# VHH binders against Probable aspartoacylase: the designs that were tried, part 1

No score or structure here was measured in a lab: all are predicted.

Target 1, 295 residues: Probable aspartoacylase, of Acaryochloris marina (b0c2k7)
Amino acid sequence: MNTNHIRQVVIVGGTHGNERIGLYLVKKFNQDSSLLFRPNLTTNCLIGNPQACKENQRYIETDLNRCFIKADLDNHLLGRHEEKQAKVLHEQLGPKGNSENFLLDLHSTTANMGLTLILVNDHPFNLHLAAYLTHHNPQVRVYRWTQENQENAFVSSLCQLGFAIEVGPIPQGILLASLFKETETLIHQTLDYLEQVNRGASPPLPKTLTLFQHLEVVDYPKTSNGELAGMIHPQLQGRDYQPLNPGDPIFLTFEDQTLFYEGCSTVWPIFINEAAYYEKGIAMCLTHKQDISLK
Unless a header shows other numbers, all headers, positions and changes below count from the first letter of the chain; antibody chains are not in Kabat numbers.
F, E and O stand for the ipSAE by ESMFold2-Fast, ESMFold2 and OpenDDE, each averaged over both directions (binder to target, target to binder). V2 = 0.75 x the mean of E and O + 0.25 x the DockQ between their complexes.
Where letters were taken out, [cut] stands.
Atom coordinates printed by the task and the answers are left out, and those that the model quotes come from them; centres of patches stay.

## First folded at step 1 (VHH)

Design h2
Fold by ESMFold2-Fast, scan of step 1:
Structure h2 (fold): chain B 295 residues (1-295), chain A 123 residues (1-123)
Amino acid sequence: as target 1 above (295 residues)
Amino acid sequence: EVQVVESGGGLVQPGGSLRLSCAASGFTFSSGSYAMGWYRQAPGNQHERVAIITSGGSTNYPDSVKGRFTISRDNAKNTGYLQMNSLKSEDTAVYYCARGYDILTGYSEFDYWGQGTQVTVSS
């Protein structure tokens, strides 16, 4: 921890243009950079997808937050709007695998995710910072999206240090003052931690960190014609991060039939009923709740 | 140009077999954590998933084709395949190949779709 001297922090908002909290936080901070001042680090803010933000849409041609595989960044033949934008961001924030930046990527969701940190690696610095943030704010959840021998495509994967902040529930295209202020507070707590580390005064941490490890996704029920056949069950809606047991209701068909979870063990669903995931065939992501030891 | 191109479709009798090929150009499957998938669409139906193979070689199939279809990839030839056995009339569809990102166990988000190849199972 004391050997990680983080000099450059970058906050990205508007990676998805209809996730307005991150966009307007970046605009606020760019209007008055003194709001993020800390003596022993520099913080810069930028808008990930300006055109999508202008149009209040998730993306223009493809999802920016899937464009950051190193082979794609190096491929000059990939020239859709977001693929070109990813190369611009890579030039500014990378190179991927050798960046000295700490990166926060701000997102919002229609799912009841509360305040979620999305970790794409197991760097000890990120785990310790997540523990600090969850200790100071019990509303913060930690979602780990890691798989062995798999490269992450998210903008946050450009840097080893940092993560995405996902806040919800909020409809696409709008602002909610409470979530806006809670996100801003979380950003300041993150910067305070980095400042303390840079001073050689790492704060005490809990012995364990609770996190939710990604397992798999579940699609909506479909008809024989491939059309949507059901909805998230009313008893599951908004129960992000709560246990889902074998035999619990998971979907309600349009014919008013309840479908039940048929897995063999208890899981913790998240991103339940996320609006942007309908096009992806994702009704929810399933996770394991884990406590990990911190050194 | 980045693209995938399907081939190997055709007319076959029930119980027959076909092998579809998916040739990639402008990118290499082995250069990243790319998945490859096959989807199909019959007239009046939405696109349905037929098979996925991840960068690590893990495969996933819906019950409708499990045990009859086999997905594979040859990274040296930059080509994916779908071996279809014991074909049924309900397998009649246009079959599409797509590149995906292997971000989720048993699922990938797909982009860079081919134009499709027609498979007709009829006597």
Scores: ipSAE 0.634, ipTM 0.846, lowest interface PAE 1.8, mean pLDDT 90

## First folded at step 5 (VHH; from h2 with S33R L104F T105P S108T)

Design k2
Fold by OpenDDE, look of step 5:
Structure k2 (fold): chain B 295 residues (1-295), chain A 123 residues (1-123)
Amino acid sequence: as target 1 above (295 residues)
Amino acid sequence: EVQVVESGGGLVQPGGSLRLSCAASGFTFSSGRYAMGWYRQAPGNQHERVAIITSGGSTNYPDSVKGRFTISRDNAKNTGYLQMNSLKSEDTAVYYCARGYDIFPGYTEFDYWGQGTQVTVSS
């Protein structure tokens, strides 16, 4: 893969149908492609799950952002709506493992995560770009969840170059002008970087990148019969990317009992109280804040 | 079509053992691709995960069954198993097998489920 020349950028919105910012950005750009024009770069925008978007649902039969395992993409026996849609997208974005596209996958969250870049690999190009973006916008956070010996099932995994953009807080199914504009700006900054690279330039980068490395998922407390037994503690609610220390409040039971974080070290929770994760029982993800040296 | 089918359930006395099987079709439980999980549901309760084996082969059990239950898979037979030893009355439930994806490190989601097999532990 030639990282000195990016031929095409693909922006996907509406991977989840009730995350509207990405959807309407894609719609905007499709109505006026000149908005994304760069002389040495082609940018295309796609709606990830059109049917889910029409119905303002996260998905129709299954989460589209779980349908991109290579074996599944090659399996004609899979017939659920999003499984078929994943194959359509794979044809456009892929092939997985050998795609030269730069992919931006646009998402939003009910959690107070601000502007987040989600990296699924350690490709130096993506890390450098992330550093560039965080330098230009200190509000931007970088969440990395690289995993060893595991295939990623997300649409973003179709391409080695690129990442997901996760913005919040925003309720499902609505738009917020501020987040919309911030996301749009981030997209333009990304395209500007790519254009510079294509022109043979080397944009100045900081020496280090601060990122949040995924550690674990934390489930909600449950009763013996599996029922939800508590809520995010009021002191933790909305504190995404803020340090959580051992002994800090983490949950509040329905009987007004406080549960505390029992870890051994400081962590940085994200996706706190994400609405989409209730069906999975996930209360938050824990991360470790770290600085990596850029070469 | 893609499906998993459980078998091996039945009636057993407390302290007894039982081995459940999960036959996969339409996909392969090969290492590096899919995870497998066993769930159970007792009357009046929600589903409880009792065992998981990740795509990488790591296993995990809740305290309720740790040391008694063992999850495994035979790639050649495209079948998963749950060995259940030292069974207790509270283990009585419908047991389900499921195909999974490792979404986060240490976290697996499941998308295809079997119809379940009844396990009854009673004297």
Scores: ipSAE 0.603, ipTM 0.832, lowest interface PAE 1.0, mean pLDDT 94
Fold by ESMFold2, look of step 5:
Structure k2 (fold): chain B 295 residues (1-295), chain A 123 residues (1-123)
Amino acid sequence: as target 1 above (295 residues)
Amino acid sequence: EVQVVESGGGLVQPGGSLRLSCAASGFTFSSGRYAMGWYRQAPGNQHERVAIITSGGSTNYPDSVKGRFTISRDNAKNTGYLQMNSLKSEDTAVYYCARGYDIFPGYTEFDYWGQGTQVTVSS
């Protein structure tokens, strides 16, 4: 368990403008900041990509959630809309990698991800908070992406403390009241933990955390001219975080042929059939389910 | 201001070779742990990725060009290259270079593309 003093929590909604749950939670909290009040914690909200939110689009020119590489933040010649917006956020929340702020980046997904925490580092503070949240909220899953010597480009990488929250399934560009409420509850559970830390308390934690470690991405099948040739198999659709064993169905072609998972070991797919990932060549992300010790 | 510019395309006979260059300006390939890639698009097809070189120097090729194409780069010259050998008529396409970065292990995204250079393989 690591102890930190959190100068402020920043909740970002609308990093992608068509992910409306986070956007409207931020709007709600900005209209009545007393909803987030805790005597031992300062919490602020901001809209990540206001123009994309106005247009109900994921982004205007390029994905904002890819614009936070330090060299790009420092490069004034990179002047596309999201590159400029990333510099604005960097001025507000940086320097990149600071430990004074805690950042919650709110996202939603068309994939059946429930309430997913996306960790982009192994900071013990984040792991301990993730363990607290999974213990107190059984809907929460933890997905971790970490790679030695690779700089993270996500908005959440601006701060050492914090992570993204990814909720689904929800279609792009709409609101769903049940997910809105569940996300709001998770935000308050997060703030409760952070306030306890700032008050000097040590919330009890479980000894282990189950998480899903990123392995690789899998693209959709393609025809010889590069067009989509198949779909997520019906037996896999919506089964995010469930085991996929060697030989299990993975795709169904437009000619009704089943394609099978050919890997040598069981994996746990997530982001299955995420609408935003068609343009990226990602049909799903494969993970390895593991338990880690928190002591 | 920020751009990648291809050169070296042209007409070549089947079995021949070409070397494409990708000159970067407005950024330095080595400064941000960037990757470089080559894509191609033939009439009636979508873009096909034909080569990637990561910031660490690892390379990746699809089966359609493996063993015939080689990507490389010279960080001192801020320039990437695609050596294309044993060219076939099906390699006829506009070739684009791109800068990018590794998002996940084994997965690279590209955010700036050149305007392309035509490669035509015909007898």
Scores: ipSAE 0.590, ipTM 0.838, lowest interface PAE 2.2, mean pLDDT 91

## First folded at step 7 (VHH; from k2 with I103F)

Design m1
Fold by ESMFold2, look of step 8:
Structure m1 (fold): chain B 295 residues (1-295), chain A 123 residues (1-123)
Amino acid sequence: as target 1 above (295 residues)
Amino acid sequence: EVQVVESGGGLVQPGGSLRLSCAASGFTFSSGRYAMGWYRQAPGNQHERVAIITSGGSTNYPDSVKGRFTISRDNAKNTGYLQMNSLKSEDTAVYYCARGYDFFPGYTEFDYWGQGTQVTVSS
């Protein structure tokens, strides 16, 4: 790991307005900023989509967490609510791709994702921090996107350093105290690591990191008219991060027929039956579990 | 003002051909490596995908139109096209073009939609 100096940490909650854990953690920290104090670290909190948060809705006009493509940030003719909000955040946290800020974007999910870190790049700093967090908190899982020919559009892509935290399962629009506390603990573990980095300390790290690399998206089965034709199979529901082997049940039709996973290799599905993804045609994301070296 | 606008719909005999156009304004398809798509909706049905072309030129079609429909685009004209051949009565629908982006490998989302153009194939 190289030595970096983090100019500031920004914690974003309420990027999706009905994901209340992140929103209320940001409100808690804004009410008492001493809770985040570390002597060698500057930490600020932001609400990503204030209007969507007021409405307790994922978004007003379009998904904010799709609005951070550089060409769109630079296009002043894009005037939908979230497109304007993305420009506000870009002004505060940009330029896109900077290495001066660390960005922690708080999300929650109806899927059984536990405490998931979502990495949008392979920056060694992020991988080392992910290894620290998984070592000190065995409930943490790491989900990675690396996309050579396409730019990442998530809020977290505004900065080279940082990632999203995705916690669940939790129904949309509510709070769960145990998950709230677990998320807050993970935030403090993150801040403790960043404080050590800014002091010039070298926290011990494992030699490897287990992560789940994104492979592809799978949609629900559909009728010829485009209507939903089946559901996540009961054997699969809630089994995020568990292996799905060739021939395992994956869907159950409304006619009580089992559909089977037809791939040739084992995958690890996640975001299984995420409520926000019905509108996107995503029943689950398939991943490949792998170890990477941190030397 | 960002928009996509369809044109070229109309009445066609079974077995005939029609070419739809999708003119973009307020953005350039090549500037952000955007995708383009065509969807259709017949009365009482949900939107169904008819064709997708990525910024890299890869195309995808459902079985119902594969071999009969061809999506293309002309980045210099900032315009996409759907060439529809061997038309059948079941192709009767309102056809919509859309701007999209490949947010995940193998996964495109569309964020700006046209108003649609009617295609009617008489049986």
Scores: ipSAE 0.620, ipTM 0.851, lowest interface PAE 2.1, mean pLDDT 91
Fold by OpenDDE, look of step 8:
Structure m1 (fold): chain B 295 residues (1-295), chain A 123 residues (1-123)
Amino acid sequence: as target 1 above (295 residues)
Amino acid sequence: EVQVVESGGGLVQPGGSLRLSCAASGFTFSSGRYAMGWYRQAPGNQHERVAIITSGGSTNYPDSVKGRFTISRDNAKNTGYLQMNSLKSEDTAVYYCARGYDFFPGYTEFDYWGQGTQVTVSS
């Protein structure tokens, strides 16, 4: 893969059909392709899950953003809606493991995550770009979702280059002008960086990148029979990317009992109280804040 | 079609043992990609995960069954198993097998489920 020249960028919106910012950005750009024009770069925009988007649902039969395991993509016996759709996207964006596309996958969250880049690998190009973007916008956060020897199942994993953009907080199914514009700006900044690279330029980068490395997921408190037994504690609600220390409140039971974080060290929770994650048993993800040196 | 099918359920005395089977078709458990899980649901309860085996072969159990239940796979048969020993009345439930992915350490997500098999522990 030639990282000195990025020929094509693909922007995917509507991977989840009820995350509307990405969808309508894609619609906007498809109506006027000149908005994304760069002399040395081709940018195409796609809707990830058109049917889910039409129905304003996260998905039809299964989460599309879990359908991109290579073995599944190669399995013709998989017939659910999103499994078939994943194969369609794979044909367009792939092949997985050997795609030369730069891929932006646009998402939104009900959690107060602000502007987040989600990295699914440690490719230096992506790290450098992330550093560039965070330098230009200090509000941008980087969440690294890397797992050694584990294949990622996200659409963003189809391409080595690129990442997902996750913005919030925003309720499902609606638009917010501010997040819409901020996401659009971030896309343009990304394209500008790629254009500079394609011109043979080396954009100035910071020496270090601050990112949040995934550690684990935390479920809600449950009763013995598996029912929800509590909620995100009011002191934690909306505190994505803020330090959570041992002994800090984490949950509030329905009986008004406070549950505390029992970890041994400070962590930085994200996706706090994400609506879509209730079905997954995820109240939040825990991360470790770290600075990495850029080579 | 991709599916998993449970079998081996039945009536057993307290303290007894039972081995459930999960036959996979349309995919291969031993591909190094898929995890397998066993869940159970008792009347009036939510689904409870009772065992997981990761794609790498690591196993995990909740305290409720740890030391009594053992999850395993036979790659040649493309079949998963749940060995249940020292069964208790509270183990009575419909048991489900599921295909899963290892997304994070200690976190597996499941996408295909079987129809379930009834396990009844009663004297």
Scores: ipSAE 0.720, ipTM 0.879, lowest interface PAE 0.9, mean pLDDT 94

## First folded at step 9 (VHH; from m1 with N60R)

Design r2
Fold by OpenDDE, look of step 9:
Structure r2 (fold): chain B 295 residues (1-295), chain A 123 residues (1-123)
Amino acid sequence: as target 1 above (295 residues)
Amino acid sequence: EVQVVESGGGLVQPGGSLRLSCAASGFTFSSGRYAMGWYRQAPGNQHERVAIITSGGSTRYPDSVKGRFTISRDNAKNTGYLQMNSLKSEDTAVYYCARGYDFFPGYTEFDYWGQGTQVTVSS
């Protein structure tokens, strides 16, 4: 893939239908395409799950952002709403593994994630861009959701270049002007970077990138019959990207018992108490904070 | 259509054994990043995961069934299995097979479920 020239940028909002910031950014940009104009770059915006967006639901039948496994995309027997929609998007944005598009996938979360870039691969171009963005805005965090020999199922995985933008905290189904504008700014900064690259420029970058590498997920405490048995501990609630040490409280049971983190080393939890993840059995994700040297 | 269908359930005495089967159609367990899982639901309880086999063949069990249950797959038959030994009355439940994805080690999501098969352990 030629990383010296990016011809096409695709911005996807509404992958989840109840995450409204991305949806309305896409609507805004589609109403006035001049807002995203760059002389050496074409940018298109689309809605990931239109039906879910109309109904203000995360999804209709299944999570769209889990429908982009290559084997599934190639399987015509998969007929659920989001499976079909994934194939439509694949046709437009793909093919997976050989797409020339740069893809931005816009999301929001109820968790205190702030401004997060979610990487699904280790492509140097994406790492450099992430470093650029974090340098311009120190509030931006980078979450790397990738491991060796693991295929990602996200829409963002359709393209080698690009990433997801995850912003929060924001309740499902609503808009926040601050997060809306901050997301918009990140989009423009991204396009500016791409335009510079297309002009043959090399934007100045820091020597290192700090990122949070995914380690594992943690479920809520459960009763013997599988019901919730506790909540996020008040001392942990909202402390996304803050260090969690062995012995620190992580859960509070309904009987007011404190449960503690029993890991062997410091971790950095994210997506703490995300509303959408209750059905997935995810109370939080654990990450390791890393500094990566950029070439 | 993609589906999984359970079979092999029935009545068994405590201490007995039973082998459940999960026949897959519309996809192959040996392709992609597919995992397979077994769940059970007793009356009045939530679904409990009792076994997982990852796309790479790694298996995981909760303490409630560890050492007694074994999950496996036959790629040639495109079928999953749950061997249940030393069955107890508390193992009585509807057992479900599911297709899943391995996103990370130790984390699997499931997207297709069977209709379930009844397992009753009673004297």
Scores: ipSAE 0.663, ipTM 0.864, lowest interface PAE 0.9, mean pLDDT 94
Fold by ESMFold2, look of step 10:
Structure r2 (fold): chain B 295 residues (1-295), chain A 123 residues (1-123)
Amino acid sequence: as target 1 above (295 residues)
Amino acid sequence: EVQVVESGGGLVQPGGSLRLSCAASGFTFSSGRYAMGWYRQAPGNQHERVAIITSGGSTRYPDSVKGRFTISRDNAKNTGYLQMNSLKSEDTAVYYCARGYDFFPGYTEFDYWGQGTQVTVSS
């Protein structure tokens, strides 16, 4: 693949309409595009789900960030709001899987995720950029989740290059100025790297990248009727990216009973108590912290 | 119009069997990375997932039905099935089929649902 030249950078905000950091960064950049100027890059911004953003809601009919399976993009009988919007984005940013555009999809979370890069593929360009960003910005963490044998449905899957940026903690529907500024800084650091690549520079990279590889999801405890039976344990809440050892508390029931993590090895939970994930049956995602070698 | 439509519900005695069908239209299960699932709801309960078949053919069942229910699909007929054996009175519910995707290993999300078919198990 000829992936060392970026024709266009696209920044998407408001893929979920109540994730306001990304939306207002896109609005800021659209108001004054000179803020993103680099002589060797073209950078554009898009609002992913304008109507959901107008309503300050995650989505109108279905989760846009699940609508990018190619068979669904090609299926004009899929006519729900977000399915139509996914086709609009596909026309602008496709064909799905292209390697000439670079895509940043901006998200925010109620979980204590700091500045997280979500890698949905193992493309060497993305791994090298992630290593650069973690080296130059110690607040950055890298979460890799790949669907072995499955097609990725995220907005970020439209392009081979790029990833989602997930920032938090922040309540849904609001802004936090400090997190807004930190996200903007990360965007500029990303653009600085891409500028160097496009002018033919070889930015020095660290030899290794620490990342958190997705293992599995864990749901909340449920009663026999299917209702919630417990909550994230107070000792775990807010401890995203920290180790969870066998025997550590994980949930607290409504009867004040502690449930313990009974896995065989240490894991690193993330997206702990994410508000949008109650409807999905996800209390947290478990990861494995590892160092990978860059070449 | 994209939809899934259940059929095959009815009245059956305890210990009996039923086979539910889930006919898809407006899409084909084989054309993408689609999963299929069956859910049920009885009065006073939340929806309970009773079977999932992934795009790769792997199946999952909760303990309440494991060993008694079997999910399958026939991609040529664009139809999924739920074979329900050794039925018990507590299996009485409205059964819904759904299409979805495996987004993580071991995790499936559903985005289109049927209107349901009633299954009643009683003497």
Scores: ipSAE 0.605, ipTM 0.844, lowest interface PAE 2.0, mean pLDDT 91

